# Miniprotein binders against Uncharacterized lipoprotein syc1174_c, part 28

Target 1, 342 residues: Uncharacterized lipoprotein syc1174_c, of Synechococcus sp. (p08452)
Amino acid sequence: CAVGGYAGDALPLARAIASVSDRLITHPNVMNGASLYWPLPNVAYVEGYALDRFAAGDWQLQPVHCNRIGLLLDAAIEPELRIRHQQVAEAAQATLGLSVTAAVITDAPLGVTLRQADSGSTWGTIDRPDSLLRAADQLLKAGCEAIAVIARFPDDPGAIALQDYRQGQGVDPLAGAEAVISHLIVREFQVPCAHAPALQPLPLDASISPRSAAEELGHTFLPCVLAGLSRAPRYRSATESIAESIRPESVDVVIAPETAIGGPGILHWAARGIPILAVAENRSTLDLRPVDLGVPVQHLQTHLEAVGWLAAYKAGLDPAALSPGDRRLSYLNHSVQQATSG
Short names: E, the ipSAE of ESMFold2; O, the ipSAE of OpenDDE; V2, 0.75 times the mean of E and O plus 0.25 times the DockQ between their complexes.

## First folded at step 20 (miniprotein)

Design NE3 (from ND4 with D37R; at its last fold request DockQ between E and O 0.63; V2 from the best seeds 0.75)
Fold by OpenDDE base, look of step 22:
Structure NE3 (fold): chain B 342 residues (1-342), chain A 88 residues (1-88)
Amino acid sequence: as target 1 above (342 residues)
Amino acid sequence: EESLEELKKLAEEIAKKLAEELAKELGVKVEVEVFVRGDRIFILIYVTVDGKRKLYFIVVVADDPEKLAEEIKMFIEELLKELKEELE
């Protein structure tokens, strides 16, 4: 039983789902806790573009024992901050036994800029996307199998938005740019990639949300990225004969936020007839029209309900048997005469 | 009320149209890519000027077609302004 999903930004949720599934396939954002990480042996750490290509049936996922990780550093990173990232990588080798085999500094500053609109939309630029790609190519040619990207982000992407995020409100203003950076690498090279932003340390804020507090525990976001990438499945074309690969047909259930159900990735799963758990417990205030996906969608209020559903499913139960109410058998060829209780 | 996929398609149509207009006006090469992650629409505009490729992107959180169209338009207008300033 493989569970796919964009289920929440919470490592605890991933741990819960992983405990009631044979395998969890999930996005890096679910597993990333900056300086906090928790290795889960049955979790596949898969970037968003790769998830879409997997769902579409274009790619298959190859489980690995370990990846050789290449460290891709933005030339815009200040020397001191670069040393901090290097130390994290070296510590990950020494303490965690991870394979960080090479590092490259981009041939030019990546030039990441961010702006936030009043609508909540995030605008950004990457001045030198080709410099990013050249650096990744160099790491891959050196035998790296996964890429950890560290781009220098603006320290003030919008004081209000950052403050709201630190209070556990709003949208992470960096998340958009991070998704773009990893997308560029994965689309181009078909390799596992995750991003850790290089930022100057923020001033201590005693009011920080516990959800955001992990981001302030260290100098970098790199530890969780390296932990995830170290065992991230490799991406192979669906036409390749790969032993013990994960294919879309092995996915039993998809979990997604209610607002994400209409997305292309979910539509691919729906087209495959995979059950979808739609969880209403999300941070989005979007009022999107419910889409008939042509497959059963289980609407759930909480992630806890999703875990319960999965537990029942794994136990060989119809999870609906745990829901209140009586289900009557429907006959295809006979109208069930409602016995009028006289 | 629109679905996320319908909004994505709309975003693709609007972004491509406006990017083509921008490309024609400025005499630059423009490539547009649109994808969805979660409930967000990503619009990537690659602009090539004098052999240098630069990426501009917007991450839209919208559930309304009119709002989406407006945001994309504003983004492209700002991009056009920035590019004009860079080409002068």
Scores: ipSAE 0.801, ipTM 0.935, lowest interface PAE 0.4, mean pLDDT 85
Fold by ESMFold2, fold request of step 23:
Structure NE3 (fold): chain B 342 residues (1-342), chain A 88 residues (1-88)
Amino acid sequence: as target 1 above (342 residues)
Amino acid sequence: EESLEELKKLAEEIAKKLAEELAKELGVKVEVEVFVRGDRIFILIYVTVDGKRKLYFIVVVADDPEKLAEEIKMFIEELLKELKEELE
């Protein structure tokens, strides 16, 4: 999950894919951090719940030019840290042209906790999920179209896992709780949502992976969250009449890690007959493959192969034509037999 | 050899069963939600006490059905112990 955990990785790959596609719809953790440095006008962030609804045909996506973003701040954030996040949001609005139109502090501390079990699973709590939802409702009633959640997270969740991640190894230890938070909001209100944790600055680390350092260059993760939400498409019921919508029938190809291919969303794409490119990963914690489960998938070793596949497809070629070897006709006449040589 | 979708359904069955047993033992209301993101299974358990709802969750890397079941059981057993302490 190295690509999803590093902002620097996501941007070069996203730019390459975007250059050979009309639109790229990103799964959670493909767009992170670095979108501030290079705007990608045909790349759209879609939260995981919404992506599943889109794949199922329950939702359509409405492109936008600029969302009015609401800030949802956890009451647990210390006053000094809250001011810092307010300053970042105001700076992003002033210098990047983003629209951050309202802010709310939750009516109770959210109480986010995390710990890592010996098995490697993450356990967590949110003490007041309804306080989160009430705050989101206030922002929507004030006219916000997308929600940036800033929750107070533990500063050192699973210290070994965090240290591994900073050295370029493992997975972002905060990502699980962030996904839960965005899931709650999107499921309840059907609006774009992303999370930027409120943390004290991490200690200096002379041996930090350059890709992890790219995510730590600012005081918070908030600027990249805001950039992603600014053009995130709005989620609409498939039954609504919307003139310029993106519908699942317009998806030409799905690119996913090999470890994720058996999931509910991918199965919907497979049922539609859409090409699925399964990219082998440097790491996999799931020993399941779509081929083993009967899902038709093209297995690729690298993301470079996926870019090449898409480039050929966009050029109007059958991507199989780029493979070595001959492609032979298959007769539908069962009586036709291959000629034999002596 | 189980798909993530099959593992998700198994997680739903196990978590609902064990959460209902927890709810009956403690006299509280519970709700279970399970979803998949990437190669991870999220199991959310909402516990309502005196009209206030709290969320507990576990994120599991889905290896196989037996490991998944053990992870969920351990999580809910620990949750039961923590809630017993809080309610007394």
Scores: ipSAE 0.799, ipTM 0.940, lowest interface PAE 0.4, mean pLDDT 78
ESMFold2, look of step 20: ipSAE 0.793; ipTM 0.935
ESMFold2 (binder alone), look of step 20: mean pLDDT 79; pTM 0.733
OpenDDE base, look of step 20: ipSAE 0.791; ipTM 0.930
ESMFold2, look of step 22: ipSAE 0.772; ipTM 0.930
ESMFold2 (binder alone), look of step 22: mean pLDDT 79; pTM 0.732
ESMFold2, fold request of step 23: ipSAE 0.791, 0.795; ipTM 0.936, 0.937
ESMFold2 (binder alone), fold request of step 23: mean pLDDT 80, 79, 79; pTM 0.748, 0.742, 0.742
OpenDDE base, fold request of step 23: ipSAE 0.789, 0.779, 0.781; ipTM 0.938, 0.937, 0.937

Design NE4 (from ND4 with D63E D64T; at its last look DockQ between E and O 0.67; V2 from the best seeds 0.75)
Fold by OpenDDE base, look of step 20:
Structure NE4 (fold): chain B 342 residues (1-342), chain A 88 residues (1-88)
Amino acid sequence: as target 1 above (342 residues)
Amino acid sequence: EESLEELKKLAEEIAKKLAEELAKELGVKVEVEVFVDGDRIFILIYVTVDGKRKLYFIVVVAETPEKLAEEIKMFIEELLKELKEELE
């Protein structure tokens, strides 16, 4: 199977990779498209911390037919906006046949705040992280198997950062806080978790980037989260005997942005001798860092090249055979004098 | 240039040191966690005051150890200021 998803929002890419893979394991951010989602039967929706624990060999992934999803709602969400999220969950049950089995409102407002530093770093707070954890615990005790979190975010996380994002520039200023929220739940409870922000509708902007336009199509980001969580593999300790589990030994290829290849998860894959496709095409403003992983890395320019590489690999080809140029056979025990073609 | 893992370790060292100083100065409990998601470094600082735990975090886009150190320092300085104002 292939591991991807270190690249952020890339549903078309996930669809392409999934078509040329037996299984794709990927981060929620790759699959999330707000009101737009695409069900992929061979995709495993796995949170970032869980991916790292999987790569490390601490956790294994248990495929499921479905999860009972718990809806965790921030007490800071206004009653009308809460009803909209409830309606999405109810519609997901009625129309999609998803199992959304319980809802909990936090015992206190989560108190999420965000600001961008002048350096471009995102700062944030969660006033009541323990309230988040208590609500998750209640859902899990009620028999939920995955957690969908909806936190109330500031409507103006910084006019400039939001505007830049809406223009298809920069990073989603909310993505940092979302990652933290999901991380807290997954780390504490070892369960599938994803986040959808509760925001008031933004004013219509005709200049919005097509990449960001999916976020404007609905009242909530919850549909894609519920779709992903509904079939997300469960996280089990590597020492448990689980039938038909996904183990790191079943991973054939890792795909990551060039900027992410020095991360802990990728280092674990490298240590396992798994081929790594480093894609230079990224949305990050980060400069490319030369990282020596101690293993061969395939450096690719585009995600399309990565898909091509995977297609060749699946076909049992050396992907290098699709590149121009003649490769001569190298003899270990004989210096083949290159006959200089005169 | 430092790898993300090396930068993560550096962030842990710097953040723990500065958080301990903050904790000592304010008389509060502080816990630090650092993790990487994709190409981003997350620094989480849990501050406990009167049994209430609050989380402060920074998502760092720093490319160099020096810039990372500066970002963490600025963040903790601002946190220190905020906490002083809250404790007064």
Scores: ipSAE 0.779, ipTM 0.930, lowest interface PAE 0.4, mean pLDDT 85
Fold by ESMFold2, look of step 20:
Structure NE4 (fold): chain B 342 residues (1-342), chain A 88 residues (1-88)
Amino acid sequence: as target 1 above (342 residues)
Amino acid sequence: EESLEELKKLAEEIAKKLAEELAKELGVKVEVEVFVDGDRIFILIYVTVDGKRKLYFIVVVAETPEKLAEEIKMFIEELLKELKEELE
C-alpha cells in the first residue's frame, strides 16, 4: 500500500483507493500535502520499518481512536522557527481536536546534513543520533504514544536536486533523511513516528509544481503529520494477545511502484499469495518471473487502473472482466473417448 | 535484472567489508545497517569515536550491481577522507 514520497501526489489516489476498500495501510510520506483538509478515517499511517515488520509477520497493528502525540524538537532549530512549529502544533490541536501532550528539545543539535553525489544519490549525516533517541525516550516515559520529529534540515541540500523537485521532477531531496530519522525511532521504540522538517521558507518561484507548492506555502507539513499520527495504529509484537488486531492475513491487495517490486516487504506479500499490483506510471516494465517472487505480479500502467482493479474486486467481479479481450476455458483433462462425428 | 532484495544483500556485503577496512585504518568502531524503503536502498554507517556515535548514510536508487558497488565505494572513500581530517 505504500506509495513513494512525492508531495501531494498520493492524497487523491489514497482517497480513491480508500473509497473502494475497508482499510488502507500506507506510509506517512504518501499522505503529505492537504490531508488535514480532507479526513480519511479508514486510512492508517504505518512507518516503513513497521510496514516491513508487519509484512514479515513479526508485528501486528492495534487500531486506536487517538494517540497522545509527543513533539520532538531538534535543538538546532532557531528560536523563531521553533515558535512557528509550536504555534502550528497548538493550532492543529485546537482546530482539529488532536492530542499533543508533551514536547522536548533534544539535548544536543542533531546536525542533519545532506548533499547530492555526482551520481544523483543522496549522502547525509546525523551528528547525534543518540540525542534523538534520548529525546524520544523522554516523550515515551511521559506517556506519549506517537512521536512527531521536527529536525533542522539544511535549507539548500543541493541546487540541482532542489530545483528539479520544485519543478515537479525527481524526488524530495529531504525524503531520505526523513526516512532515516523515523526508521531510527521506530526500530528502537516500536512506536508510530513521522517527520516534519524545519526549514526556512524558500524564495518564490513562479514555475513551482503545484504539488511542491503545498510544502512551501504552509512553511511546514506538521499539521498533516499530526493528523496522521493521531490515528496511526500502534505496533505490537505478533506474539502479544490483542483484543482487536490487524494481522497480515487480513490484507487483500498490495499496490506498489514497479521500481519497488522485489523489495523485502513485497516479497513477504508475494509469498502469502496476495495480488501485487505493480504500477509503472508511464515506464516500461521488466519481466518479473514467478520464481523470483513466487506469485505473478499484475503490471498496470497507471494508478487509475489500480483503482479500477480494486473497484471491480469490491463489486465482487473478477477484475480481468474489465480488460478488453476474451478469456477462454482450458480443460484440465483429456479423454480418448472424445470424438467429432465421422 | 537483480531484485531489490538481491541488491540489498550485495550492498550489505560490500558496505560491511569496506566499513571494516575503514575501521581498522582509523582505529574506530563501526556498525553497518542496510534497509530498503520504496525503490531506494539505504546504507547506514555508525562511527563511534570516544563514546560518541555519529551516523553517515547514503540513499541509492536501485541500479545494477556494478553501479551500486561503485557508489558504496565512493561513499566510503569520502567518509574515510572526512574522518581522517576530523580526527587530526
Scores: ipSAE 0.785, ipTM 0.931, lowest interface PAE 0.4, mean pLDDT 78
ESMFold2 (binder alone), look of step 20: mean pLDDT 79; pTM 0.732

## First folded at step 22 (miniprotein)

Design NF1 (from NE3 with E71D; at its last look DockQ between E and O 0.81; V2 from the best seeds 0.79)
Fold by OpenDDE base, look of step 22:
Structure NF1 (fold): chain B 342 residues (1-342), chain A 88 residues (1-88)
Amino acid sequence: as target 1 above (342 residues)
Amino acid sequence: EESLEELKKLAEEIAKKLAEELAKELGVKVEVEVFVRGDRIFILIYVTVDGKRKLYFIVVVADDPEKLAEDIKMFIEELLKELKEELE
C-alpha cells in the first residue's frame, strides 16, 4: 500500500501515515522541519513536479539505498553563512553518514527577490535561473544523484507576512520561491531536488509558533533537506525497465487537503481510479466548492481520521464499516421494496 | 464553480496573452509556464533580454477567477514597468 499525499507541513502526520502504510510518497514540505528531522524508512521524498509526472504516468520512482548529494550554493550567500552551510553538510556526512559528495557555487548570484501583494499573492524574481541550472549540471556531471539548493533569500520579504508566518498564521512567503527553485531543477534534470533558504538569523521571538519554532533552532534549513534527499527515490522515465520501481499503479490511496482537490496531480490520480481522501483540517479560508472529480472522494475532517481510514484499509476493511450508520445492500436488478412497517 | 484545473487554464490563457503583449511592446522573448502546487497557482514568466534570461513569478491562491485575473494583470503591469525601466 503506497500512500501519496500533500498532507500538510507536518512531520507528525507523515510519521502517523507511514506507520499504517507500506510506503508513503510525500512532498519535501511534509518532511522538512529545518533542524528537526525524523528518518522514516518507508517514506519516499518526492518533489512536486516529480509527483505530478509520477501521477501522470510519465515517471517512475526508483528506491535507493542512498544518493550522492550535490550542494548547490548561491554566489549571493555571504562567506560566513556559506561556511555554516558547509559545516552542516560536513556534519551530515560525519554524524549521519550521508553522502554529500560535491559542492558548487553558482557562477552568478541567483538574485532571488520576493514581494507580497495586498491580495496575498507572492511575487518574486530569480535574476539568474540559468546560473542555477549550470551549477546543477556541474554537480550532476560530477556524479551527484540529488541536488540540495541553498539560495540567498531576502532577509525581509515583507515584515508583516513574515511576522504572521512566525505566529503560525498566513502563508510562508518563502515557500513559493522555494517551490520554483526546486521545480526548475527537477523539470530540467529529472533528479531529486530540495531547497533550503539561506537567511540571516532572525531575532529571537518568544511568541513564535511551535510550528515555526523548528526553523529557528539552527543556522540553516539544510539538515532536513539532506536527510530527505539522502534516500529520495530517483526519477526515471516510465518506459525504462527498472527493478523494484514505484509505479502509479502501486498507489492505493491519495491524501490531500480539500483545498488541493481539483489540482492537476489529484486529477491524474482520480483518472486512475485511486481513492482520494480530502482532509478539511488544512482548509484555508477559501470556500472552494466541491469539485466533482468523477471518482469517489472521501471527505474527512481531520488528519487523524485519515490515519484511521488508512489503518482500516490496511487491515482489509472497508473504512466505511467504522463509520456510524447502517449500510444496506443495493441490488442492481431488484428494487429494494421498502418494507412498509405497517 | 471553477476547479483548480480550470483556474490553472484560465491563468495560462491570461498570462500567455499578457506576456505576448509585453513581449511585442518591449521586443523581448517571453516564455510562460503555469503549474499548480496544493491550492496555489504558479505563473512563471521567463524574459530574455540581450541573451540574459530572467525569471519572474507570481504565486496565487486559487480562490476565484476575477481575483486571479486581477492579480495576474497587476503582476504583468508591474513587470512591464520594471522591464521598461531596465531597458531605458
Scores: ipSAE 0.790, ipTM 0.931, lowest interface PAE 0.4, mean pLDDT 85
Fold by ESMFold2, look of step 22:
Order: structure tokens, then C-alpha cells, then sequence
Structure NF1 (fold): chain B 342 residues (1-342), chain A 88 residues (1-88)
């Protein structure tokens, strides 16, 4: 089967890639749209730590019909805001048919803080990572198979950066802390995990970017997190015998931002000789490119080109046939002279 | 230009060195973890005081080894200041 996982931020992109793939493995930034979601039967939601373990060959992925989801609620969440999240979880069961089987409130406030440096770096703290882990353990002992973490975030996490993000500029100031939280859970317990921040509703902004508005439309960020976790594959050690396993050897294509080429996960895929599509449509300011990966990297300007590449590949074509120019034979036992410059 | 993997290894080296110096000065236990997500480097420092672990982190956008080192030094210096205040 065909498995690929490193793509840019948008649900329309995930839908397009899924339409030309047997299976898409992707991470939260692609699937998050708060109350706006679309069920994608061939898309597997995988947390970033787990994706790295999968790329390295340490883990395999076990497809599931439906996970029993546990809610992990930060003690710092105010009662009114907590009720909103309870309502979303119960509504999700009633209207989406997913299973949210347990909830715990952490035994201490998690103490998430954020600040932004002038360089654009994000600094933060989690006061009680052990309280987070104890709550996760309790959910797992109750039989939950995936964890949705709802942590109380500061309402003003660097107001300038937040305003820029709401206007479609810069990066999400919350994303770093969300990634840290899910990282802690997946590293410790080897279970699917995603985070939905608990925030008071943001003020109305008539000029908000439509993509940012998708994240703000509901009272919570939880619905898409639950939808993604419901069908998220379970993480299993590579040494386990699993009948319907997704293994790294089944991955045919990797799609990643050009600036992410050279990261540890991508290096593992490159070492396997898997085609890597590096897309220049990158909203990050980090421009790090390896000089030579030892395998061909297809540099593309847009994600639309990546979808076209995949469509040709799925049709059984060499995608190079869609590029301008002719491909000429290379004789292994005969050479041609270089053209003389004129 | 350095690769993300090379910058990650540099970040690990710098953060571990400076965090060990901080741990020695304050008499606390520290652990360092560094990972990459997409095109970002995450540096996590766990500080244990009386059996309680607290996590401090920085997400780095710098693409130059010298800027990376400066960001980490600034982060750990601020961490040292905050921990001195809390331990008093």
C-alpha cells in the first residue's frame, strides 16, 4: 500500500492527496479545523514523535476501527470553559458516532506559560509535566486507547504574534507548546495523542484570515482533534506481530516542506530510497536544505504540483513524463561527448 | 548552510553543557532533550527540585549555528534567573 506523511498545512491539501493515494499518513497541522472537519477514510493521523519512530523503523502502525478516547483536562480550566469541552465531547459522540469513554482532570494545574523572543523563538514552561503524565496513565488504565489533551493556555500568548497569525501571517504561537505536550504523552505511553488548547473566545476581528477563522469558529478547538484520534492508528513496536500492520517499507512517497529536508525523519526516508517531494510553498522562515541526500529529491514550487506528481504515480506513470523536455537513454557501455560550446 | 540534523546535534551539545553548569550552580538535577519537528528545533530542559519535575522549552527559528548558540545561552540564562528567584 501507499503511505506518505509530510505535507503542508491545509485540509483541502489532505483531501487532494488522499484522492490520489491508497493511504496518507499525516500529522495534526493538516487535519486541524476545529469545528470544520471532513472524514477522510484513507488518512491516518500520527503524532510527530510517533512519525519519527515510524520513519526510523522502531514502530509500526496498527489500523483501527475506532479508538476509545480519553479526555485529559487541565485543572486550570475554568468551570464554564470545561463545560464547553464536555458538551463538545458529548455532542461528538451523539452526532459523529465516536467513543469518548473517560475523562480525568489533572491533579494539579499544568501551568502552561508562553512568551515570544524578539528573534521569533517561542519560550515556554509546563509547570507540572508529571501531573500530565499521571492523568494520562489513569486514562490508559481505564481502557482508553487515544488521548485528547486539553490544557489551559494563556489567552494572550504574545499578542503581536497572535494578531499576525490571525491575519494569515507568521506562525501559530501556540503550536510549539502543543507539540511539546503531545510529545510527552507519546514518548512516555506510545499511544495516539493530540492537543486542543483551552482559551477564552478571541475578540471579533472582521479582517481575520479565513484559515485562522476556521480554528476560531467554535467555542473550542476540540472537534477535529476527536475526529482525528477516533481512527488514529495505534503505535506498536516493530517486533510485534500485527496482522494488518502499516510498516515503513510500504511507504511509496514522502512529501515535505523544502525547509524540513534534512531533518531526522526525512533522512530515514531518504536512506530507504523513497521519492521525496520537497515543496517550496513554505510559511516558515527557516531555510535549511541539505546539500546532498544521496537520493533524488523532487523540488516543487507548489503543493498542486505534488498532487499532480502523485496522480501520475498512481496511474502507473513515471511522473517525469509530465515535465517538459525529453528523456534520453544512457548507455552503460557507451558515452557521448559533451556538446562543444559555440 | 547547515542541515537540520547538524543544527540539532549542535543544539544538544550546547544545551547539555550549559544546563549542566546551571545544575551545578543551583544544586538541582537537569535533563536535556532536543528534537526536530518540521523545520523547527525544540530544546527541552527538565529541572527536578525535591522530586518535582518542571519543564522549560524553547522552539528555535534560527538557521545559523552562532544564532542558535546565542538563543540557547539566552534561554538558559533566563532559566537560571527564574530558578534562583523561586529557590529563595
Amino acid sequence: as target 1 above (342 residues)
Amino acid sequence: EESLEELKKLAEEIAKKLAEELAKELGVKVEVEVFVRGDRIFILIYVTVDGKRKLYFIVVVADDPEKLAEDIKMFIEELLKELKEELE
Scores: ipSAE 0.790, ipTM 0.926, lowest interface PAE 0.5, mean pLDDT 80
ESMFold2 (binder alone), look of step 22: mean pLDDT 78; pTM 0.723

Design NF2 (from NE3 with F75W; at its last look DockQ between E and O 0.65; V2 from the best seeds 0.74)
Fold by ESMFold2, look of step 22:
Structure NF2 (fold): chain B 342 residues (1-342), chain A 88 residues (1-88)
Amino acid sequence: as target 1 above (342 residues)
Amino acid sequence: EESLEELKKLAEEIAKKLAEELAKELGVKVEVEVFVRGDRIFILIYVTVDGKRKLYFIVVVADDPEKLAEEIKMWIEELLKELKEELE
């Protein structure tokens, strides 16, 4: 289930959903924040490309106990900043019991750039995407099962957008490039991948949104990336014989923001006849999108309603029973007149 | 309103046509990829010069086909200008 990139929130929601689910499959933005402090054993991180392949029925997910993680470091990272990331990875092994088994520096600087267009769109480049892919291949050949990419990002990309994000307004300006980087790796190698940008520490700001502050812990974003990758399920072709696998047919409910309804993944879930919960997230005005999903979408105002829906579902109740109002029967015999509501 | 899937298909069509025109003018190879994450459309163009690929991308939040087309056109026009300067 993909959730839009709002200011670092989702761990309390993920905990609530996980408490009423057998398993939660979730996108990276939902897992960001302080996930290091609150392990969620029935929650699986799945990268966005892999979520689309899973929804389409092309891939199945193989649960794991612990991935061997490879570090992929951008040659552009300054020596001091590289040492900090190395120390974080070593600390994660020592204190969290994670397995970080290999590291590779790319054979060329990746050359990540970002800028904000006047329209609000983000433009970006990666100068050497094949250097990224070659480094990933080396890690996989060394036996790594998941890849953490650490690329040197501009320290102040789109300064106005970054300040708005830190104040709880708008969207993380780095999220676009992070999504591109992980997309490249997962599409090419079919392996769990997440990105931790290499940045100089952001200046202290007493007024930042608490959720944004959760993402700014320490001098690097790497600790939460490693925690998420450690148990990320492996991506396998749907035709492979896997003794214990998660298949799209076993998904009971999909939760997505209303703004994401009509995307390719959601359309696949709708075609399977799976309930789609569209959450408005308490926007001042709702932007309803006319889409042909083939299955009715359940529109909810808040994530609390989604948790309640799941709790009722797990209890064997019709979730509509938790809503006020009358539910009336209709006969399939079309000759029976139905009372007009007034 | 258009669905994200319909906007994605439109973006693919526009970006492929304009990127092919750019490739012919500059004598380079291009590849286009488009995907959706959440409410965002990602448009990727790989430009290959002398066997080396460089990736350019734009991330658009759009609910209107006309605005999407304008965004892609403006982006590719700037890309063409920058690549002309580099190849000279």
Scores: ipSAE 0.778, ipTM 0.930, lowest interface PAE 0.4, mean pLDDT 78
Fold by OpenDDE base, look of step 22:
Structure NF2 (fold): chain B 342 residues (1-342), chain A 88 residues (1-88)
Amino acid sequence: as target 1 above (342 residues)
Amino acid sequence: EESLEELKKLAEEIAKKLAEELAKELGVKVEVEVFVRGDRIFILIYVTVDGKRKLYFIVVVADDPEKLAEEIKMWIEELLKELKEELE
């Protein structure tokens, strides 16, 4: 039983789901906890574009024992901050036994900029996307199998938005740019990629949200990225014959926030007739009415309910049997017999 | 009620139209890519000036079509302003 997960920032949830699943396929954001990581042997760490291509049936996922990770460093990163990232990578090799095999500095500053509107929309730039791609190409030519990107982000992408995020409110102002960076590499090269922003340390804030506190525990976000990438499945074309590959047909259940249910990735799963669990707990302010996906969607209020649903499903139960209420058997031909007797 | 996919398509249409207008006005090559992650629509605008490609991106929460259109328009206007300033 493979579970697709689109829930954000939920390492505890990933752990819970993984415990009741044969395999969890999930986005890096679910597993990333900055300096905090938790290795889960049955979790497939898969970037968002790759998840969409997987759902579409274009790609298959090849489980690996280990990836050779290439470290891609933005030329805009200050020397001291670069050394900190290098030390993390070296520590990951020495202490965790990870394979970080090469590092490249971009031939030009990537030039990431960010702006946020009052509406919560984010605007940004990457000045040198081709520099990013050239650096990734160098790492791949050197035999790297996964790419860890460290881009230099603005230290103040919007003081208010960053402060709100640190208080557990709003949206991560960096998450948009991070998703774009990983997207660029995965789309171009079809390799596992994750991003860790290079930021100057923020001042200590005792009021920081516990959800954001993991980001304050270290100098870099790189540890969790390296941990995830070290065992991330490789992306292969669906037409390739790969032994023990994960194919869309092996996915039994998809879990997503209710606000994400209308997304292209979910639509692909719906088209495959895969059960979708829509979880309301992480509802953003989006008053999106239920989207008809043409398939039954199970609407759940909490992630705990989703875990319970999965546990029941794995046990071979109809999860509805655990819900209150009596289900009556419906006869397909009963209405037809009444119509013929009249 | 518009699905995220419908909103994505709308975003693609709006962004492509505005990008074509931008490209024509400034005499630059513009390419647009749109994708969805979670509840957010990502609009990538690749602008090529003098053989250098720069990426501009807009990330919007898909609320309603009108709001989406306004957000995209707003950021494309900002992009236009920035590009004009860079080309002067």
Scores: ipSAE 0.767, ipTM 0.919, lowest interface PAE 0.4, mean pLDDT 84
ESMFold2 (binder alone), look of step 22: mean pLDDT 74; pTM 0.667

